# Designs tried in a protein design chat: VH-VL binders against q0atu2. Part 158

Target 1, 119 residues: q0atu2
Amino acid sequence: MLDKKARIRTSREYRNVFEKGKRLSGRFLIIYYVENALDNNRFGFITNKKIGMAVIRNRIKRQLRAIVREYQGQVKNKHDIVLVARAGIGKSSFEGMEKDYIAIMKKAGLFARNANKID
Below, E stands for the ipSAE of ESMFold2; O stands for the ipSAE of OpenDDE; V2 stands for 0.75 times the mean of E and O plus 0.25 times the DockQ between their complexes.

## First folded at step 9 (VH-VL)

Design q13 (framework fv_dusigitumab; at its last look DockQ between E and O 0.04; V2 from the best seeds 0.00; counts 0 for: pae E 15.9 > 2, placed apart)
Fold by OpenDDE, look of step 10:
Structure q13 (fold): chain C 119 residues (1-119), chain A 122 residues (1-122), chain B 111 residues (1-111)
Amino acid sequence: as target 1 above (119 residues)
Amino acid sequence: QVQLVQSGAEVKKPGASVKVSCKASGYTFTSYDINWVRQATGQGLEWMGWMYPNSGNTGYAQKFQGRVTMTRNTSISTAYMELSSLRSEDTAVYYCARDLGYDSGEFYFDYWGQGTTVTVSS
Amino acid sequence: QSVLTQPPSVSAAPGQKVTISCSGSSSNIGNNYVSWYQQLPGTAPKLLIYDNNKRPSGIPDRFSGSKSGTSATLGITGLQTGDEADYYCGTWDSSLSAGYVFGGGTKLTVL
C-alpha cells in the first residue's frame, strides 16, 4: 500500500483538490490533480456506491492503489491527485484500468521525463 | 466498419474562423478520443489536439491554444474543430483521427478522416 | 522544426530494403511507443506500425518497426513501386506540454 505520507487523508485535502485542481476524465477514471507544497505526491481514491457493492468498491480501490503504486515513481512531483472510479470500472479488467490510468496521466502531463518504463 | 467523414473544403479570409466537422461511425463515438492533425501543402503532419467525446475534455498543442476549440455532438457522433483568427499559414488539409490511447495507454491514430482543405487568402 | 527528426528522403530500387530513422528525446520516443504512418500522394495518412513494432490488419510483414532508446526505425523489405509515399513517425511527448508529435516525414522514392 502507499505510504501514509503519499495519501490524501482529510476531507479538507480532498476538497482542496476538487476546488482548485484540474479535472480530466478517462474511460474508467476521473482524476483531479493540483500542485501541492510538499516534497512528495499524494493520492486519493474515491469509489462511489454507483460502482457497486462494498466488496466491489473495495476491490476497485485496491486495484487502483496497486496501479498508482506501480507508477508512482513516474509521476511528476508536488501533486495531489484524486482518482475517482467511474461506473463502468467494475466491469473492466485490471489491465484496462491500468491503461486508462496511464493514458489519463499522460494527457495530464503528470508523467515525468525518463521515468516511463512501459516500453 | 469505422469511418470518419469530414465536412467539405473551406475558403476563408484572414481573421475569420473556420469550423470543420468529423462524423464518426462504426464504433462507439464516446469511447475514443478524436484528434485533429493538419498538413500544409507540401509539409508534414502537425498535431493540433485531442478531444474526448464522452466528457468533452480537450488538450491542445501550445501552438494553437487560445485559437482552437474542439467540441462534439454526441447525439450525432460528430466532432468539431474550430480555428479562429485565421492566417495564411493556416492554409492546410485538416484531418480528424481516432485515437486508441484508452485501449493501450499509448497514443496512435488507427482511422483518419478524408481531410478538409482550408484555404486562407485575402 | 519537427520534434522528431527523420531524413527528408530515401530511395531504393524495387525488391531492395530501406530503413527510415526517427530520432527523438527521452520525453517522447524514450518514454512512449512509436507509431508509423504511410501517406500515399493525395491521400490521408494510414497507420502502418503501432506500439513500436506491431502491424495493423492488412499491413504486410514487409513493413517492420523497431525502437531503441530515443530512436525508432521503420524497415521496408521487398520494396514495391506502390510503397512510394511519405512516411511519418509519431509518438506521445511527455514534456511540459503533453501531446502527440510527428516526425518531419520521409519521402520514399522507388527507383
Scores: ipSAE 0.893, ipTM 0.950, lowest interface PAE 0.5, mean pLDDT 95
Fold by ESMFold2, look of step 10:
Structure q13 (fold): chain C 119 residues (1-119), chain A 122 residues (1-122), chain B 111 residues (1-111)
Amino acid sequence: as target 1 above (119 residues)
Amino acid sequence: QVQLVQSGAEVKKPGASVKVSCKASGYTFTSYDINWVRQATGQGLEWMGWMYPNSGNTGYAQKFQGRVTMTRNTSISTAYMELSSLRSEDTAVYYCARDLGYDSGEFYFDYWGQGTTVTVSS
Amino acid sequence: QSVLTQPPSVSAAPGQKVTISCSGSSSNIGNNYVSWYQQLPGTAPKLLIYDNNKRPSGIPDRFSGSKSGTSATLGITGLQTGDEADYYCGTWDSSLSAGYVFGGGTKLTVL
């Protein structure tokens, strides 16, 4: 799935994004993001019990990872980005999550020119 | 050679506070997180939180939110953990530990202090 | 009950092999690297295994680690009486509210 270098892994890395980063909210997602000092992007994902039971949270996390993988080649480099699932996301379709992600990433200025889905 | 040397044993009354120190040597203190872990007699390990000495930023386990404060003094390479409103169940050995996870992208403790016994008596 | 489940105790004779299991979930072992710690009687814990299967300098290769799905295993071969200790698995739980978690510990006795 995501390359080891493309993952936010430690609590310190997550905390840096929350403290220093910008926050944008969409229908189903909240995105926190900050420039990093690396040559690549890193992604983190948060789901919690307010979303639903464990099987639903695991499905949501897998779907968000799939969305990020589809577009990661078009994301401007040198950013740490944390996706936080909002409580109502369990009732969203994959397409709804994907559209929300695209809108938020565009608003954040994180997509390169003409960000399109990769098949 | 990496060492973490902690302050001596403490005896406290319920409702008091305790502040444990952890002096680091043998590495760049500001480059690595310090974590605090406690262990009641005959019990397992319980993680309390992390502190990043470079910024002073912290993340606390939910159980200790509102009672724990983790700080540092970078001039003397020393981390501190203060636990307030002590109860008898806070009687434990308290450890500081260095987090080496930066290279792996994972969270683990490669060097530990010797431990500080805190006893909360009635 | 501990978030990570370990057997409370394990025993074997000198020279034998033991394995110690650690069972968790997708939010911890499944998505994060596992570490193992040894705690000799009266001593602070020390790191035995990090990143599922890597040994720090000074840890002999008779200690090994592995991970499959949401379970991790510590292996100890050539068992010595000096290996009598408590052994803990540990990992990060990816839920923002959970943080770092340890297993309940396994006491190893050498018969």
Scores: ipSAE 0.005, ipTM 0.554, lowest interface PAE 15.9, mean pLDDT 85
Fold by ESMFold2-Fast, scan of step 9:
Structure q13 (fold): chain C 119 residues (1-119), chain A 122 residues (1-122), chain B 111 residues (1-111)
Amino acid sequence: as target 1 above (119 residues)
Amino acid sequence: QVQLVQSGAEVKKPGASVKVSCKASGYTFTSYDINWVRQATGQGLEWMGWMYPNSGNTGYAQKFQGRVTMTRNTSISTAYMELSSLRSEDTAVYYCARDLGYDSGEFYFDYWGQGTTVTVSS
Amino acid sequence: QSVLTQPPSVSAAPGQKVTISCSGSSSNIGNNYVSWYQQLPGTAPKLLIYDNNKRPSGIPDRFSGSKSGTSATLGITGLQTGDEADYYCGTWDSSLSAGYVFGGGTKLTVL
């Protein structure tokens, strides 16, 4: 879905974001984010068992990757960002998750104010 | 018409907890975030956090993390803010307010409750 | 500390114009929309302006807002005695302690 260079893959990389990053909570998502030294953005995704059955968790993860990919061009460079799904996300629509993503990225200062008009 | 009606004044001793309620009417309660803002006597406004009534999920200002809990009861369209380990510095008027801006990635509070005075003294 | 700086007071006579400034930084006003709230003595705040320059239904056009760079301004024309109140700017702050922040407030006295 995302370019391999744009994905957080190792436990060490996830740990770095959680320990050194900022945290911002949205309606269905929490983001942890920190500047990196790589000149590109990298994304991680976490859907824990509290979300629901594996089929639901896999659907949510796939939808979040699609949302991130769609808006990747609007994200300020040089950040590692981990998205953590919150309780209730399984009942959200795709549009609800997308709105929450845009809102939290804007509040984090990671998005331009007109990001949702750039498609 | 949109209304937010808060519970009455409280007097508490240091170390106690206080729970303020905010009953919403005139709109779909689950559609908009409820924010809590406080104001000490003669001082400015201070944001405490938000709660999304549809899921119960919250976001708290760093200063209040660990002491504040924001909840709701959707069957009676009521939001709650509980502040624990009270200090004299927590003496303030506490407001609930509806956030109309979230879907646009903004925060602005279009309707406010009348306020609840909380006095913390020995 | 107040992250957004407002003058503590302003005063003018009925019928005059006043402006109230709100100064911030790139992490708040510079990157986010600004709202303004009016608080009459003994009452809850009331939304006057949102999204920098928009008025909610029922707010007269005597109230206006603007934003330039890291500063915002509330303008009030045709000042009335009923405008005597505290005025607060507010916006999101994207800094280390992310959250909504208010200015320190400006007391408007109508002479």
Scores: ipSAE 0.522, ipTM 0.865, lowest interface PAE 1.9, mean pLDDT 90
ESMFold2 (binder alone), look of step 10: mean pLDDT 93; pTM 0.953

Design q14 (framework fv_dusigitumab; at its last look DockQ between E and O 0.05; V2 from the best seeds 0.00; counts 0 for: pae E 9.5 > 2, placed apart)
Fold by OpenDDE, look of step 10:
Structure q14 (fold): chain C 119 residues (1-119), chain A 122 residues (1-122), chain B 111 residues (1-111)
Amino acid sequence: as target 1 above (119 residues)
Amino acid sequence: QVQLVQSGAEVKKPGASVKVSCKASGYTFTSYDINWVRQATGQGLEWMGWMSPDSGNTGYAQKFQGRVTMTRNTSISTAYMELSSLRSEDTAVYYCARDLGYDSGEFYFDYWGQGTTVTVSS
Amino acid sequence: QSVLTQPPSVSAAPGQKVTISCSGSSSNIGNNYVSWYQQLPGTAPKLLIYDNNKRPSGIPDRFSGSKSGTSATLGITGLQTGDEADYYCGTWDSSLSAGYVFGGGTKLTVL
């Protein structure tokens, strides 16, 4: 689980990201990202009913949180980032989600350092 | 089989615009980003930018910001690269290339178009 | 001029081994996997190596890739006349302007 300080929690915070942030779409994910006035990054997660049943949505959310946590220290500072799961994500593997996340984040220029696992 | 087929050679005058097309086949067009790379005669490869056919999202190299526009028509699986305010320095072979970023989390180009020669001369 | 640095040319006799270096920085090679491309005269580039050391189908095992730190190396053993081409390294750059970057290219001449 992400640190409380690293989470977008309020509707107002989410709205700010959607209204002022940039949007990039990957295969399984859409990210909205905007600079914040904090010293830390915050992440939000959205899994709507299009994803599937509540059990599926919760699974996806847990997986996305795990992915974000894994690469959290490599993300450029002072960003609010909202991950929106796309409809097809329910059929994807964890690795597929991870690769999609990495690709999108790289395109967004949000990785500050090594974003890949070293062989 | 995956194929990227580009439009024919172009001759333009300085200040004009050129729009090169890249028709994809043999795979789901919207599943992979298209990148554009150019190569001046006798010179190296130069990355211009990427375009996601599904969303239309783009990312351009800083050098071409404000001068390049990458678009797509999903109904015909075709990507477009338009370069405006052409100058002699833009004379090059322009390639479209498929990106496997979403499959690997890394960016590399496994299939390339045959290239389109764009000549800018007075 | 190019973000990634390659030697402009290398040469060797048939059957010999050659290596082509590609040097970058922490924001590109240091943070991302390297790919190599072969470009035969008058043709489009062809993917030769991806993910530092993986070969696409159809690429013989004479071609190898490696990465260490901020540098990558392409190795070609059993050099053949048909290997005469330009070789480019490439990778993603995570600097302020995120994007793909190529090396300057290396002309391989088979003597």
Scores: ipSAE 0.898, ipTM 0.952, lowest interface PAE 0.5, mean pLDDT 95
Fold by ESMFold2-Fast, scan of step 9:
Structure q14 (fold): chain C 119 residues (1-119), chain A 122 residues (1-122), chain B 111 residues (1-111)
Amino acid sequence: as target 1 above (119 residues)
Amino acid sequence: QVQLVQSGAEVKKPGASVKVSCKASGYTFTSYDINWVRQATGQGLEWMGWMSPDSGNTGYAQKFQGRVTMTRNTSISTAYMELSSLRSEDTAVYYCARDLGYDSGEFYFDYWGQGTTVTVSS
Amino acid sequence: QSVLTQPPSVSAAPGQKVTISCSGSSSNIGNNYVSWYQQLPGTAPKLLIYDNNKRPSGIPDRFSGSKSGTSATLGITGLQTGDEADYYCGTWDSSLSAGYVFGGGTKLTVL
């Protein structure tokens, strides 16, 4: 589980990221991201009905949170980042989602120079 | 069976624009990003940017920002790189190359086009 | 100027072993996996090594790669005349100008 301080929690905060943020698409994920005025990163997660039933959406959300937690030390500080799962994500493996996340974050320029992977 | 086939050589005057094409075959075009890399005669490889055929998203090397535009036409599996305000130092071989980033989480180019020679001279 | 540093040339006799170094920083080699590309005269580059030390199908085991800290090395054993080429290391750079970076290239001459 991500700490509450590292989570985007309100609809207002999500709306800010969507309206002011940049957008990048990968194979299974879309990210929206914007710099914040805080001293930490915050993450939001959206899994919509197009993905499948609640059991599938809940699994995907748990797996995405685990991936973000594992790599949070590599993310450049002071960003609000929302991960939106694409319809096809339900057919992906955990490793496939992880690789997609890493590629998108690198192309967005969001991985820090001296970052370390968190086990 | 994967193949990237580029358009033919171009000769341009300074100040003109050039648009190079790269036609993909043997794989799902929208599943892999296309990168552009150039090489001046006797010089090393220089990365110019990436373009996602799926989304149209791009990322350009800072040196080319404002002069380069990377696009695609998914109906014919073709990527394009347009470089404007050409100078003599833009004389180079331009390559398109496929990256495996979304599959691997790391970037490397497994297939390359044959190259397009662009000569800029008055 | 290239972002990654390689020696401009290396030479050896057939049957010998050569190594080509590639030096970077924490934002590139230190944080990402390294690939190597072979460019024979008049041809497009060809992927030789990926993920620091893996070979694509068709690449002989005479070619090997390794990485330690912010440096990578390409090793070629049993050197052949057909190995005469330019060799480039490459990796992602996570700095402010995020993107792919290449070494300056090393010309291998087989004497």
Scores: ipSAE 0.754, ipTM 0.902, lowest interface PAE 1.0, mean pLDDT 91
Fold by ESMFold2, look of step 10:
Structure q14 (fold): chain C 119 residues (1-119), chain A 122 residues (1-122), chain B 111 residues (1-111)
Amino acid sequence: as target 1 above (119 residues)
Amino acid sequence: QVQLVQSGAEVKKPGASVKVSCKASGYTFTSYDINWVRQATGQGLEWMGWMSPDSGNTGYAQKFQGRVTMTRNTSISTAYMELSSLRSEDTAVYYCARDLGYDSGEFYFDYWGQGTTVTVSS
Amino acid sequence: QSVLTQPPSVSAAPGQKVTISCSGSSSNIGNNYVSWYQQLPGTAPKLLIYDNNKRPSGIPDRFSGSKSGTSATLGITGLQTGDEADYYCGTWDSSLSAGYVFGGGTKLTVL
């Protein structure tokens, strides 16, 4: 559950991240990220129809939001970050998605190498 | 040529565990997922789960969640399926099968192992 | 009950045509690609059709597949005695906690 201020909401905001941001791929996720002019991070989540029906896509989004919330205190501030679920993410466990997220966020330089969960 | 060669037949008592191996050759082991499928005598095919050799990630069929563990050793291109707390209804032929992996969103099993018969009896 | 419903058996004479149906739902056949597998007696299954209608190398063109809505069909023309086998449809089920599902299988007898 991310605060409303921490969400990317509009098509224009999403396009800005895709057009100006950097891209990194993991096994289950792709991230796009760009610095913003705010004092906080914003997150967006994309699932496409190849993943499955809406109920499956919504489950995946809920799982990704939970992962992002768990590590949000470790994320370097002032970034808009879009997580794109790859088509095969339905094959992943929650732990697999989490490990993938940590790896790509570390590679992006967006948090410390040994990120810790927020208690 | 792609080959999946499985370990030999097993006879087990109820409550025991079994671990079936599946050695892959003829392709890059970490590029494709391994799925496990079982079939009781005279019955249909029953999917058990998938495992991605590159990450070790898994997805198990609901029926087997908590009793099945799928693993691999990438240095010897071998996948494993372990089923615990065996019951007589677990008597079946167990197959490993290769699929395209997690990225396509489509599944199909283009190569299958020869099968491993597991018999659970008192 | 299998999530995907197939007729338990079909039969026909050599040279005839048969179809084998596979009925599912929007969460499986409706939104995902269908594959078909042939299992000869005493052997492992073999992929016949993938991506609804594509044949792997080595599968004769008398085997065909199609999909409409939540149903898929395997077609076999020019039946041969060597086609006697069990045939399974399979697809991913995208509903929560589901995974890959097979039909119950169809035994083809060539008389």
Scores: ipSAE 0.007, ipTM 0.611, lowest interface PAE 9.5, mean pLDDT 86
ESMFold2 (binder alone), look of step 10: mean pLDDT 93; pTM 0.952

Design q15 (framework fv_dusigitumab)
Fold by ESMFold2-Fast, scan of step 9:
Structure q15 (fold): chain C 119 residues (1-119), chain A 122 residues (1-122), chain B 111 residues (1-111)
Amino acid sequence: as target 1 above (119 residues)
Amino acid sequence: QVQLVQSGAEVKKPGASVKVSCKASGYTFTSYDINWVRQATGQGLEWMGWINPNSGNTGYAQKFQGRVTMTRNTSISTAYMELSSLRSEDTAVYYCARDLGYDSGEFYFDYWGQGTTVTVSS
Amino acid sequence: QSVLTQPPSVSAAPGQKVTISCSGSSSNIGNNYVSWYQQLPGTAPKLLIYDNNKRPSGIPDRFSGSKSGTSATLGITGLQTGDEADYYCGTWDSSLSAGYVFGGGTKLTVL
């Protein structure tokens, strides 16, 4: 599970991300993201009932948290990021969700580059 | 002085869409968010989402994501809420409300529209 | 169904006092400010209390709010016939919907 300090919890924090953040859409995910003034990244998660029954939604939520946790070391520091699950995510595999997350984070410029500077 | 005036009652068939308007006056429209709240007959209040009239940014309640779209037209100080794929359980009074908590990051609704009754029947 | 629990009804006589509770968890009331709304029959809701205990201009001091831990309370003193209404608490919730939530509402009957 994500550390408490890595979770967006208050209305003020969610509002800040939506009001001042940038929006990027993937196949199964939408992200809203903004730089914060903290030492760490924070994540919020939103799923809707169109995804499926509570069992399916809870599974999707847990899988998204697991994906975020696995890749947290690659995310540029000092960002608040909210993930919104799109209709159709319930038909996706874990691998499909993971690939969409990686693609959208790279497109947003939020994943650190693995590159050697050549002189 | 501050007023939110909503469009009139609507009767729709299941599967249709409805678009409710909310015209603001008596304040700077772009300075405060507009929230939408509904209430089914004899039931409680249910929050649907919000829109920032300045930026156009929105946030929707989990239950309505994928079915609701909130927009605004700043030139006429009007906010809109469109709900698609209507079902009988969407029969309700729909309210717009101004969010005075905007500057503090909290939510609280100081002025409300009069409500728009939407009836979904076959 | 609501994540915030209110008693469905309360009643008292004119001149008396009542309290209406609103119980939640750390994901809502525990970490956020609480508002209270009054809905008179056939009308739109009206803001009574915001930021746990503040009154908007025009709301008499007979109405008060408080918050302790994960619960909030609306107090009404000097009860009047015109106070007969439905009362709702509201706050942000980050657990299930990551959005604003209302309590189930309390019908106040003035005997």
Scores: ipSAE 0.006, ipTM 0.584, lowest interface PAE 12.6, mean pLDDT 84

Design q16 (framework fv_dusigitumab)
Fold by ESMFold2-Fast, scan of step 9:
Parts: C-alpha cells; sequence; structure tokens
Structure q16 (fold): chain C 119 residues (1-119), chain A 122 residues (1-122), chain B 111 residues (1-111)
C-alpha cells in the first residue's frame, strides 16, 4: 500500500486540510486539498458510518488506497489530499471509483501526467 | 433522448450582463458536468468553464475569471452561464455541452445545446 | 491564439481520404486523451472521436483517430460531400491553470 510518510494520520492534520484547503466534488468522492511544505504528497481517507457497516467501509477505504497508490506518480508533488467517500460510493464498482478519482484530480489541476491506461 | 435546450438570442449594450440557460432532459442532470464553450463569428471554439450540477462546484478559464458565473437549478434540470461587463468582443454563439468523459476519467463533450447568439453592440 | 495547432484548411475529392493533424505539448495532448468534433455550417459541434481513437454510437468507421506523443490525427476515408465542415481537436490541459483546450480548427472542403 501507501508508504507511512504518504499518509495523513492525525486529527490535527485532517483539520488543517479541511480548514485551509480547496474542495472539489465528484460523483462518489469529495477531495480537500492544500499545498504542504514537505518533499512528498500525503493522502487521507474518510469513510463515514452512513456508507454502511465497518466491513463495507473498510473495503472501500482499501480500494481507494489502492487507486491512490496506482496513480500516485501522476499527482503533482507537495500536496495534502483528503478523499471523503460520499454515501453512494457503496454502489460503485472499483472501476467506477477509479474513474471518479481520475476525473476529480484532473479537474483540480493535480495530475501532471495522463493517469489512464491506453485501451 | 438526451437533449440540451438553450435560451433564445440576446442583444445587449456594452457594460451589461447576459445570462444564458441550458435545460437538460433525457438523463440524470446531476450525474454529468456541464461545460460552456463560445464561438465568435468565423472563429474557433473557446472553452469557458465547467460546472458540476450535483455539487455546484465550477472551474473557469483564466480569460473569464471575474466576469463569468456558472450555476444551476437542480429542481428544473437547468444550468446557467452569466457573463458580465460585456464588450463587443463577447459577440458570439454560446454553447452548453455535457461532459461524458467523467465516466471514462477523461473529458469530452457528447451532447451540445443548439447555441445561443449573444450580440453586444451600442 | 489556440494552444493546439491544426492546419487552417484541407481539401480532397469525394471518395479520397484526408488526415487532419493536431499538435500540442506534454501538458495537454502528451498527458491526456484527445477528442475530435465536427461542426457543419450553422450547427452545434458533434463528437466524432473520444479517448484518442474511439467512436460514439452512430459515427461511421471511416472516421478514425490516433495519437503519438504530443500530436493527434483525425483520419477520414471515403470522403463525402456531407463531410464538408470545420473539425476541432480538443483535450484537457494539465498545467496549473488547468482547463479544456481546443485546436484552431480545420476547414475541410470537398472539391
Amino acid sequence: as target 1 above (119 residues)
Amino acid sequence: QVQLVQSGAEVKKPGASVKVSCKASGYTFTSYDINWVRQATGQGLEWMGWMNPNSGNYGYAQKFQGRVTMTRNTSISTAYMELSSLRSEDTAVYYCARDLGYDSGEFYFDYWGQGTTVTVSS
Amino acid sequence: QSVLTQPPSVSAAPGQKVTISCSGSSSNIGNNYVSWYQQLPGTAPKLLIYDNNKRPSGIPDRFSGSKSGTSATLGITGLQTGDEADYYCGTWDSSLSAGYVFGGGTKLTVL
């Protein structure tokens, strides 16, 4: 998965992103993002209880981490980014979550490279 | 069938504002972004910005920052583009277009409105 | 000035084939998929090609697309008088001021 240094871990760090960051909504995901003073990007993940039981929330969180990891090379450096799963995400496929992530990251201006595979 | 129907032609004086509407039908309005593109007579297509009808989030081309506002009313499946401080150079056909590229993680416009002619003259 | 460069015009006879080029940079065509739009006189643009080389339902296979590096190409075979139109390439620009960009357009004349 993601390296520990690439993860937002504390409530204080999450609060900083929410308070100072910009917000962009997709179909299944909301991102909050802000430039950081570090050498790397950090990602946070929020799946609230309205999505479903713990087993569903944990599955979605793992899938989102996998998506973020796969495309981390395309993300412009020096950002803290928090992904918040919307209530409807439980009905999405893995591919649906992946495409939503790519779309919102591009619209936010956070992708430096083409994230999609040639079909 | 999917359809985007725009409001009728407008004639405005320099310094005025214009608000163009785009009514969507035949699909779930909140599922796809609406983009606005204009075209001056005999000129090419110029992208103005995108608007997400679910969230109300938007992004504008730098050229239009401070003059354009993109909004929607989800109860009537209608998107709006308002352009202020009009100049003669804003005389163009204005199009709304649906962004199906959201589903593929890329950006492309599969359905377009018929266009709204805006003429700015004294 | 357009960010993506297309030839201003191209012409050929019915039944022939033409290609229309679209040149960009690493921040647009180099990093994103390309779409092509057809605009017949007096009408709104119509999507011809998306994701570099895919056709929407209803677009005949005589229209094709390709991409190599920072350039894209639209191909039209079996040219018909009804193909006389303006053609635009388009893609996302991944720079800090991110947005969608169109080519300057190419007028296709069927002689």
Scores: ipSAE 0.008, ipTM 0.666, lowest interface PAE 9.1, mean pLDDT 86

Design q17 (framework fv_dusigitumab)
Fold by ESMFold2-Fast, scan of step 9:
Structure q17 (fold): chain C 119 residues (1-119), chain A 122 residues (1-122), chain B 111 residues (1-111)
Amino acid sequence: as target 1 above (119 residues)
Amino acid sequence: QVQLVQSGAEVKKPGASVKVSCKASGYTFTSYDINWVRQATGQGLEWMGWMNPYSGNTGYAQKFQGRVTMTRNTSISTAYMELSSLRSEDTAVYYCARDLGYDSGEFYFDYWGQGTTVTVSS
Amino acid sequence: QSVLTQPPSVSAAPGQKVTISCSGSSSNIGNNYVSWYQQLPGTAPKLLIYDNNKRPSGIPDRFSGSKSGTSATLGITGLQTGDEADYYCGTWDSSLSAGYVFGGGTKLTVL
């Protein structure tokens, strides 16, 4: 359920993030990220042959989209972010992927702070 | 500009090993897989395997398992393919190629090296 | 032999249209995106089409791709003598023991 407007759609747009963006590695995920000139964030997802068969890759991609959607309101505005699944992700639980996503986004400084937050 | 530049032609005897290099420039070497594809004279393209320069992980076509090794040296942005126990039927042009499959979840090869001719003869 | 089946040759005159077929199975073309590569004599292959029907920058719109079920097609309109080459389809094979597979190649002769 991630809006089409919030998705990186073309190979050209993916190349831009990879070539100009910063990179950060987690346990199961690598992110590449760069500021964009748009009004919104966009996300891309790469689950290639290293993960396994198409059915496994498609399951992982659906789960990553669900995680991104749940936390999209916490991401600093105007960024293109590509999530690349590492070979070991197929053995991870949903909660393991979610935990890794949160950790890597915080380390990248991409999670916005809320003024009303209680620590 | 993206470039893959391969080492020069090799002539080997049966039973020897050959190691072909592929030097990448114009992009972040560790962000894209390198694949190796060969082509015997007058024949079609044959995929040999992939190598992830970030992790060093590899996947080889079943036909070459046990004879091929794919490695890299990230400090010089160079990929290597070593094929052992050479036979006359290994005479071919060997290509390295960059893997760019962002949208599809499957990969395709957007940039190719110029090829390295390997001749195996007595 | 090749897992993906292509006709060994096709020919046509300048200005005409040709189509090159590529037939596979559910484990390859049926489940995965198809790419097409052009190989001019004595040169490395060049990417023509990716993701079934998309063109890289610099590839003219007279080259097109399509996929239906377990088959893919490369279309070339307005044939030019410079199109004389070998054409290969390629895709991932999702079976446990496979990897990337190419078609057997089609030699295009422009008369």
Scores: ipSAE 0.007, ipTM 0.586, lowest interface PAE 10.2, mean pLDDT 84

